# Ledger of designs, part 19: VH-VL binders against C2 domain-containing protein 3 (C2CD3)

Target 1, 169 residues: C2 domain-containing protein 3 (C2CD3), of Homo sapiens (Human) (q4ac94r1171to1339)
Amino acid sequence: SSGLLDVGLRYRRSPRTAEGVLAARTVSISVQIIRACGLQAAAKALAEREPALQFSATVGVNASVTTHLSFLPQGEQRRTHPVACSFCPEFSHHVEFTCNLVTQHCSGEACFLAELLEFAEVIFAVYHENTKSASDIISIESCKEYLLGVVKVPTKELLIKRSGITGWY

## First folded at step 3 (VH-VL)

Design g04 (from ro05, 14 letters changed; framework fv_romlusevimab)
Fold by ESMFold2-Fast, scan of step 3:
Structure g04 (fold): chain C 169 residues (1-169), chain A 122 residues (1-122), chain B 108 residues (1-108)
Amino acid sequence: as target 1 above (169 residues)
Amino acid sequence: QVQLVQSGSELKKPGASVKVSCKASGYTFTDYAMNWVRQAPGQGLEWMGWINTRTGNPTYAQGFTGRFVFSLDTSVSTASLQISSLKAEDTAVYYCARDLGYWSGDEYFDYWGQGTTVTVSS
Amino acid sequence: SYVLTQPPSVSVAPGKTARITCGGNNIGSKSVHWYQQKPGQAPVLVIYYDSDRPSGIPERFSGSNSGNTATLTISGVEAGDEADYYCQVWDSSSDHYVFGGGTKLTVL
């Protein structure tokens, strides 16, 4: 199979009572990033065009993953911690996105979250992080990132599978 | 007040079909999933599956595929269970029960219909 | 498939405490719900999410869930508590609800 990321998506109750979910007008979407694999092939392909990556393509990448829900602002995206020197990093990362049960179309009509999820995606971007400093003190301005891959998971399946969706994408 | 009211008892011959209805009132029908549960005489509760009231998509437990069909009519807040090619082993009380399952995974059945007895005999 | 095991019957004297168990592999990692069913009636939710009570259910009803056993506890048992009791979980691996076989509580 051609999947890069082993991920999970599901609803989470917040609060725990049935009436509380509806009354709160929000629900949590849980996103789990378990692991990535196949990163060496992506790193080697990049190293052919970027000599600075040749060492990482041989030894291991410092991978991190961003999660973005296509119907939320980009400022709401999340990022895993980097996993050093690995082509099959385990992240064991999970985050929650708080979403309104009812929102508004650009046409001015209200719509339910379920209607948005029929056409939305969870977008995962996998990066290799390379820093200028060999010190434990890392400046964000000294970081240089290389995109290893992008995985898009349709949220439509989340509406069909009550226990959520899990698998390689 | 929330109520789930089911259709009356049915007495059918083997090979016939039956349709059991469950009419909801007192809440927004599409905010909750509807489940079907069977209880054979003297036996325990057996989950048959559920239907997503917003999408109309049914999910059946193993053993309830083929002859069993879940459907709904949102205009009258009614979920229905149809059983075709009835067998003596289908004799049972059939319950509808609601939950928030399609929104939040693990849930509980807070309201149940009163049950519909289906008897299959020659 | 996931299986929940309940004792078929439990007998208790009025005013005493009844304990009904629900056994399942690693059931403590799941949320357990409990239903009471009296003869000729639909089941009624008495405990949800291991230990929470719906409005209208007496404080005499409580629940716990740990390891491989969930327990419904009814203190100060009354004649009106005589019924069949069922535990229930959602099994994520099969995407199915699972009911226990039921326990008949006899008050005598």
Scores: ipSAE 0.030, ipTM 0.619, lowest interface PAE 6.4, mean pLDDT 84

Design g05 (from ro05 with heavy chain E100H Y101D G102Y D103G Y104D R105F G106T N107P W108L P111Y, light chain Y49D; framework fv_romlusevimab)
Fold by ESMFold2-Fast, scan of step 3:
Structure g05 (fold): chain C 169 residues (1-169), chain A 122 residues (1-122), chain B 108 residues (1-108)
Amino acid sequence: as target 1 above (169 residues)
Amino acid sequence: QVQLVQSGSELKKPGASVKVSCKASGYTFTDYAMNWVRQAPGQGLEWMGWINTNTGNPTYAQGFTGRFVFSLDTSVSTASLQISSLKAEDTAVYYCARSHDYGDFTPLFDYWGQGTTVTVSS
Amino acid sequence: SYVLTQPPSVSVAPGKTARITCGGNNIGSKSVHWYQQKPGQAPVLVIYDDSDRPSGIPERFSGSNSGNTATLTISGVEAGDEADYYCQVWDSSTDHVVFGGGTKLTVL
């Protein structure tokens, strides 16, 4: 693969009416996390820092991904459920972020969402979630997260092509 | 409910001036740009330019400078198009159409006025 | 200046599929909007952002955009679909709205 994470980003206007599309004060930024692949290198690097973690071709990692829009508070971030025992987990995860077209507070003046998107990013953080037993996730006695990698996708292209961008990052 | 209501049709002689008005209602006037679009008889849509309703600054497409003036009266949520020294080739239907202001790089015309027919004939 | 090219007319029999093209250099990197205009009326948005359909527009209307061609597709064409159709983009290099020349759809 030519990147860590296979994602899709799309700008959606709401409501979807012929007459009132831009009458809405909000839009949605749609984020799709399709899959991650090639996690062997990140897992190996993690195991070198945390020797208690075991990674092999048959075991994999328990991966989850957080999604954060750089211009929104950290509390607005979203997370996938973990996918067990894989170096190429399939998430098929879709999330929508509702954003105001005009923010009320921006350097003493109102600013448009497009002005934020020109310099913004979607930030994906990929984690390994270590459990007491991979065969019984429901009976987790201890759970700790370990960062495997960070992927940043610029939102600037959504200003020109609202229908979306997809690919490996 | 959003509405753009334009002034009635005009029949003018060459050399006269005309002012077409577009009154907006149902939304905050200064949150959206107002665009002007011309359609000559039997022809397609031609974008003339837009006016920033917050600042009052107009932007004209090439070919619509000089005789064409965009203006606003924000106290009554009205945008106007004035055409001076009318020529026969100005005969057209003139539409106002709103779009999201300056920060939208893919402006979309979600509401249109009904159109104002301007006929220039001797 | 950026130019959008549409065929002047397209004819289709009722119930068949009409395809209206909009050609432009690297148009697939731009967002394309489509408007329907019936005689004596203002244009009406039928497709926005390449392929999104506004609520109230029949599912028979769809759009696509890739490479140098955007396409408006109308399946199961009805007499009421007879109209002029215009594509539209934003040219960021000149900060100008660009319309295609329009396509007259005739249903007979």
Scores: ipSAE 0.013, ipTM 0.604, lowest interface PAE 7.5, mean pLDDT 82

Design h01 (from a02 with heavy chain N31R T50A D99G L100V D101Y Y102F G103D G104W N105L S106P W108Y P111Y; framework fv_sutimlimab)
Fold by ESMFold2-Fast, scan of step 3:
Structure h01 (fold): chain C 169 residues (1-169), chain A 122 residues (1-122), chain B 109 residues (1-109)
Amino acid sequence: as target 1 above (169 residues)
Amino acid sequence: EVQLVESGGGLVKPGGSLRLSCAASGFTFSRYAMSWVRQAPGKGLEWVAAIYSGGSYTYYLDSVKGRFTISRDNSKNTLYLQMNSLRAEDTALYYCAKGVYFDWLPEYFDYWGQGTLVTVSS
Amino acid sequence: QIVLTQSPATLSLSPGERATMSCTASQSVSSSYLHWYQQKPGKAPKLWIYGASTRATGVPSRFSGSGSGTDYTLTISSLQPEDFATYYCQQYDNWPPLTFGQGTKLEIK
């Protein structure tokens, strides 16, 4: 999965002044998914046991990407719109996660976000999915999706490079 | 007023040990990251070590890793630097410095102590 | 690590003159993570400018900071006697380590 996604991660505080930042109780973690590439190998491997993928493994997949912060509930997961028929889709997708600087556990203990980020991950899952709006003359519609790859980016790297992380993962 | 007062410096021979203390007052010590920054006589500033507000996460300058240990006691509002296997190049005035952000990383420093002198000489 | 180089090492000027000093980074630094300190002989450093251009509390308006990428500047429009000190830049874009420049000593001519 490494080398599949061109992504960017950064965090920022609101508002912009130092005094405002000191008073703020939240921070935003910004995730950008620029593009994916090299999806054909995974599509071809899956096509060996899934006849429905044979055509897509030859001409292009309908890729979408989910973003999950490992310390947030699954319900806060985000997904890109699918990009049709491409092994190197461009998403130009941007999403923000609002996180509290201090979180209380059920036991009442405090958990600081900076310390939490030392062990957390941003998890990207790349899927091929059947389109409802296909270029095909015959519409048979299907709800199946297939996992092409998983990319995990440690949030600890985001803490090391304060202005943000960008590159292929 | 915010105050940081360092102590524990002195003259020590190469290979010796010293423990520095920084007594903090005038702010909620337990909520801020803290650092030690040193300055050799007549030279510039060099960051040495940092510790997050909870005390579990520490960071060090490569040349002091394995020799220095930063720690804190939030109940006593005190920051510590345990220095072992001291070398001549560790000779410097050691400053205690407060990170600016509440519940976050040190980033930069809004308050500094007066410094405590450490001299490593034969 | 990011190396910060300050120039000139020493700047000799008279009160009333304009002072300009530079801080150059070995690789790009976001302006949000470039800061300046003032240090007088025998005293601890004081936060002077943070985020490249924002004056710290109590810093006179004659001080201004600017810059982006690898090149940053601290300017004093009309020197006062109390401004003669050593000025250090500091970056936090790459961590650890946090690094300082070697300082520019502003001295009376």
Scores: ipSAE 0.324, ipTM 0.752, lowest interface PAE 3.5, mean pLDDT 86

Design h02 (from a01 with heavy chain N31S A33Y T50Y G56D S57Y G104W N105D W108Y P111Y; framework fv_sutimlimab)
Fold by ESMFold2-Fast, scan of step 3:
Structure h02 (fold): chain C 169 residues (1-169), chain A 122 residues (1-122), chain B 109 residues (1-109)
Amino acid sequence: as target 1 above (169 residues)
Amino acid sequence: EVQLVESGGGLVKPGGSLRLSCAASGFTFSSYYMSWVRQAPGKGLEWVAYISGSGDYTYYLDSVKGRFTISRDNSKNTLYLQMNSLRAEDTALYYCAKDLDYGWDSEYFDYWGQGTLVTVSS
Amino acid sequence: QIVLTQSPATLSLSPGERATMSCTASQSVSSDYLHWYQQKPGKAPKLWIYDASSRATGVPSRFSGSGSGTDYTLTISSLQPEDFATYYCQQYNNWPPLTFGQGTKLEIK
């Protein structure tokens, strides 16, 4: 397996009314993050990059994953809950992104979602979350995140495989 | 009213070429995916080629790849199918078909033209 | 590619009878992407049922579509003379290619 993440993507349209008119001018892009696996190499690389981090690769990582659609603002990013102490965490995470059928290009001109999907991508960033020790009871809990890897999945298949796409990436 | 009118069909020898046109009216042509669908005499429907609203993305039936080119001129509201290296198996009535909805991708064909006959025979 | 197989190839019935025809997909298809077209001799196909079960505008209530996964059915509860035509199913679940069934010809007995 060359893949880091086991994911599923699906294009979900709004219900159609009589005469083929869409009830809403939006669709949903469904993103499922089932699991990550083989994080040992990433954990080893992280330990080498962060010399001050006391890290044991034998215990596993505290993994979380962010999902970002390349044509949506960064504020639309989603994140899984972290899964502690594992090199093969199971997230069973599902989110939907609501997208307009017609959106604005950076030049201000209209752009159709179907054509955006031909070159866009879903960007997954996998992090290790090094949480604050509970020894200091007066401070609010904090979390420092460290990048383990990035997975990019093209969205062009969403138009041509309407039941969705799934697999390791 | 939505109208699609095909033209350009005719009799051609194997190995020859033909260019089909489909004149569209009654809708914002540049916003819709368009297809060519053919039907051999006495046979069923077969999808041939598909083009995005901008014309930047095209898709083909494997048996016509490298021989047929779908294109469009949005300023003239016209869809084209350039057919090269024609074979007897390409003999069919060729329909121009419009995808469903404004600002939507292809789903099904809500409007069809009358068809133009292409006969490939020696 | 998804292969759609229609049965029967020819259905010979009289006006007033019930017609049932099937469309079977080689792999699972979302009902949102299975459609039916009616074609009369010498005419272009006309959208008849979309999303497996929704009647297109002007389609009489005697027509109904149903199904999910790999098995889809078109039913006409009481045949009228104008219903005799060839019916094609189509999938848009996976493409290219977009595929049609080979058609069911409904003819007068």
Scores: ipSAE 0.351, ipTM 0.747, lowest interface PAE 3.2, mean pLDDT 84

Design h03 (from a02, 14 letters changed; framework fv_sutimlimab)
Fold by ESMFold2-Fast, scan of step 3:
Structure h03 (fold): chain C 169 residues (1-169), chain A 122 residues (1-122), chain B 109 residues (1-109)
Amino acid sequence: as target 1 above (169 residues)
Amino acid sequence: EVQLVESGGGLVKPGGSLRLSCAASGFTFSTYWMSWVRQAPGKGLEWVAVIYSGGSYTYYLDSVKGRFTISRDNSKNTLYLQMNSLRAEDTALYYCARGGSYDYTEDAFDIWGQGTLVTVSS
Amino acid sequence: QIVLTQSPATLSLSPGERATMSCTASQSVSSSYLHWYQQKPGKAPKLWIYGASTRATGVPSRFSGSGSGTDYTLTISSLQPEDFATYYCQQYDNWPPLTFGQGTKLEIK
């Protein structure tokens, strides 16, 4: 399929110091969301599901993106600032997820981060942010989000592409 | 003293099997990724297989995939390469090499063994 | 797979001369994961330069590495007798497979 999001992923390790002191037993997974493009089709599909939302070919959507690593708790999810009135929003968003090199499963068994990354995904959910809900019968502002699309990027390539991965997904 | 010592090489006929061992000493073996790298007589270096520090993840050169199995025993500080269905083109000096760790930025082969010779000939 | 091509295959020089050898990648490689190894006949390879430009411990200052993207160079400013060996470049950026160049043999003229 054609890609909606231009993203970059990198596995960052701390170097060993000259004094022989090791960094803490954590690493950072760096996530960049550069831009989205081609949101016209997603907006049209959304308008068909939500007829009260009207989109113009000249106006665009108010897009925001959430980033979730599938092996981290939902509370660790990150969100971009919304970009107004665009079908090709530029986010220039960068976040880091701090991960332990060794962690526990629910069974109490130890698991290396490499073992989690083999089966894990970075999940990007692209939303339209509508500050006025059509369902409201009272004149108050409400922030309601509508899903435009989901992009999943497997993390297993971070094990073997050491400088990271970048591209449209 | 940090060192790797290979053993198990020898002469074998095509279709035969050999198991190579690499004994590690002088460092915490269980924290390092380990590889096998081979060199045919008079030729260059060719990477064969790598195993992650915990032993769960392995990667292979396509021409040996399904025939070779890399494994490790961290309690014995030993790396293994089980070689089945050997072919004449597998004839080489096989090196054990240390490379890659969660705590280092450079993924490079910084420690090498002396090598063990595998000759596949009828 | 990333193919590393080294040139020249053989470099014949005298002690005191400057040696320059190249490693060209078929695709862009991060310089952080481009390494050089020195190998003498009958001996195991030794890590010589890592991350394209950092000398490994004990490597003399006459050795320097440089490059980025697809083009990398190893230079020896004034050859000593002990420098005559085969030099291999290697990438650890995109695998499997991990790949080595075919080597440049530095020999006495």
Scores: ipSAE 0.153, ipTM 0.671, lowest interface PAE 4.9, mean pLDDT 83

Design p02 (from ro10 with heavy chain Y103F Y105D S107R; framework fv_romlusevimab)
Fold by ESMFold2-Fast, scan of step 3:
Structure p02 (fold): chain C 169 residues (1-169), chain A 124 residues (1-124), chain B 108 residues (1-108)
Amino acid sequence: as target 1 above (169 residues)
Amino acid sequence: QVQLVQSGSELKKPGASVKVSCKASGYTFTTYAMNWVRQAPGQGLEWMGWINTNTGNPTYAQGFTGRFVFSLDTSVSTASLQISSLKAEDTAVYYCARDSSPFYDGRGSHFDYWGQGTTVTVSS
Amino acid sequence: SYVLTQPPSVSVAPGKTARITCGGNNIGRKSVHWYQQKPGQAPVLVIYYDSDRPSGIPERFSGSNSGNTATLTISGVEAGDEADYYCQVWDSSSDHPVFGGGTKLTVL
């Protein structure tokens, strides 16, 4: 409806991880990407910029989604496997990010995770992958990806809802 | 510095109501949950519940529903506790206490900063 | 409901070591926090997560937690350490904090 990605975000913290060990000073941020839908408009716009993708605009897209927490390095981002030939791909993808409750600010000063989450986002980038699977490792074919869209979910709401955030974005 | 400053002592008659305030400073008020803890004369610490300072949603411990109301005024970084239909058993020192975790999921909480306490005395 | 047991009082001579215990079933699997409360004052956090000290708390204060007993240890006890001490854990089953009954530390 108003959003193209059906996602879920939750955080979890335990008072202790094991006997004789101090309580966890980390939290797990759980990210679920259930599905995307309504990718027709993005596919049409993409096909207008790239004539070679005319097939994808009418048949469906090979969609994959990257998840990036804005306060973590790019190297910590995750990606779903692509779902072929669909404008409403179902990913059923789940990943967890382990984050320290207290971390260094970029200037070297300590910063609480909640202070970062006040202005941070979970960034979902949706791509079309125009590729032929290389089932033969001797003959590796090129994989091209094209940005279909970006969905940003503010992490501030994780401070508000204990049950997490779920819905279309 | 983090500081929690509570309103002054109150002497009330049975059946009256009272409002205890707790003004926070030295940190971002909406980032940390605020807890309320009661201590009856000569007794130990009794947790009453907490309020989510970002949403305003309260959670009450068993025994502190109905007559007890937690509220916020985020524009002045203040949390409040209101007790209606006061009874003699409500005589106690009431403390506000900040949740140690800026991330509250109902587990592992402790209280890193406390208000000075507000004495509420209910007598006829 | 989960219960924390503390001795009601502990006496210690100045300069000696005081040990205040907090008993609970498998408490070593939980994180224990300790508060100091002087007469007429609010509680002050002195140990958190079993053994960590907040800034401003002297190194004379230390904590441990294993099995069924957590212990707050105060070495080189001073007259100013005289207070009530409370232990606290989070009870996952009821989803709320549990306080011990408190221990009055007398320095004599």
Scores: ipSAE 0.000, ipTM 0.482, lowest interface PAE 13.9, mean pLDDT 79

Design p03 (from lv07 with heavy chain S56D H98D G102W; framework fv_levilimab)
Fold by ESMFold2-Fast, scan of step 3:
Structure p03 (fold): chain C 169 residues (1-169), chain A 120 residues (1-120), chain B 111 residues (1-111)
Amino acid sequence: as target 1 above (169 residues)
Amino acid sequence: QVQLVQSGGGLVQPGGSLRLSCAASGFTFSSYEMSWVRQAPGKGLEWVSGIYSGGDTHYGDSVKGRFTISRDNAKNTVYLQLNSLRAEDTAMYYCARDPIYWSGSYFDYWGQGTLVTVSS
Amino acid sequence: DIQLTQSPSSVSVSVGERVTIDCKSSQSLLYSSNKYLNWYQQKPGQAPQLLIYWASTRESGVPDRFSGSGSGTDFTLTISSLQAEDAAVYYCQQAYSTPYTFGQGTKLEIK
């Protein structure tokens, strides 16, 4: 939704050699996840149908954020560590995606990264993790995630703004 | 070897115009970004303008609307057109090569400099 | 615009001594794991020359005695064993966003 996540995006290309050849055939897309806010409303809405969320909707959620570039495989997805018991968690999380200058569409044909970025998105999913562990018992099988929100940030501005993209989304 | 050779400076009256040239050799000019950086006598460095290999341009606030950066890849040359010159534009003007396409620019080779003096 | 402040403005040091030059940014120059701060050396009557880019990467041909370090807003250029040829003005430069800006410079003199 609107204004849930404070993020920054930047595009960095590899340096060139003395002969004008790119040192690598890759570029870096840098993603900062600074903080999330307004998570209580989402938690309360979910708690209306999920009794397990009633307590977290009152005191704070255990939020984590996944980052996914829409044109990269699911295995390239990144995740923050959860921030316990907060409706406005501070992540201060930085990740870099190394992308080939020439890659493939899901159709299998080759395509330049600039073409992909014109229509691509960085997709952020904010989750609450209801984790529980007792003295001698690990409750891994009882761990359950609840989706609080999804934020999509278009990458097309990275093609025209050298300074990148920053703000609440 | 990489070389940037500058020309086109001189003495000009306030309100006048000059075109600075920077001729590149020793590398594939069309694949590099180029910038102009100036230095007033006895002062520090000030970034003036940059042009991407694809033609997009950026300017420092003090020169927007007055200066125009351009390039001619067939001649391996980057230009800086200086219009509506003011006394405070008096400086040594350097062209510099930028191997970065996007954020993170650094200037690895510099021209010898071209002096521009704006005086009545 | 991002402002860079260097200290000291001038320093005199003997050959063989260690020198540190500081550069402070008005805002963080960190983006992901990258630090967009560069260092240049300018000798009298010459164009500037790149020493260090991205805070800590030494440019090809630059002697090992030059090193860069720093985080967020505070950066340092270190010359581990000063040589007579190192007398120059040193500038930091941020490449975090346009307009790119430079520090005011640090004049290094040999005594």
Scores: ipSAE 0.005, ipTM 0.485, lowest interface PAE 13.4, mean pLDDT 80

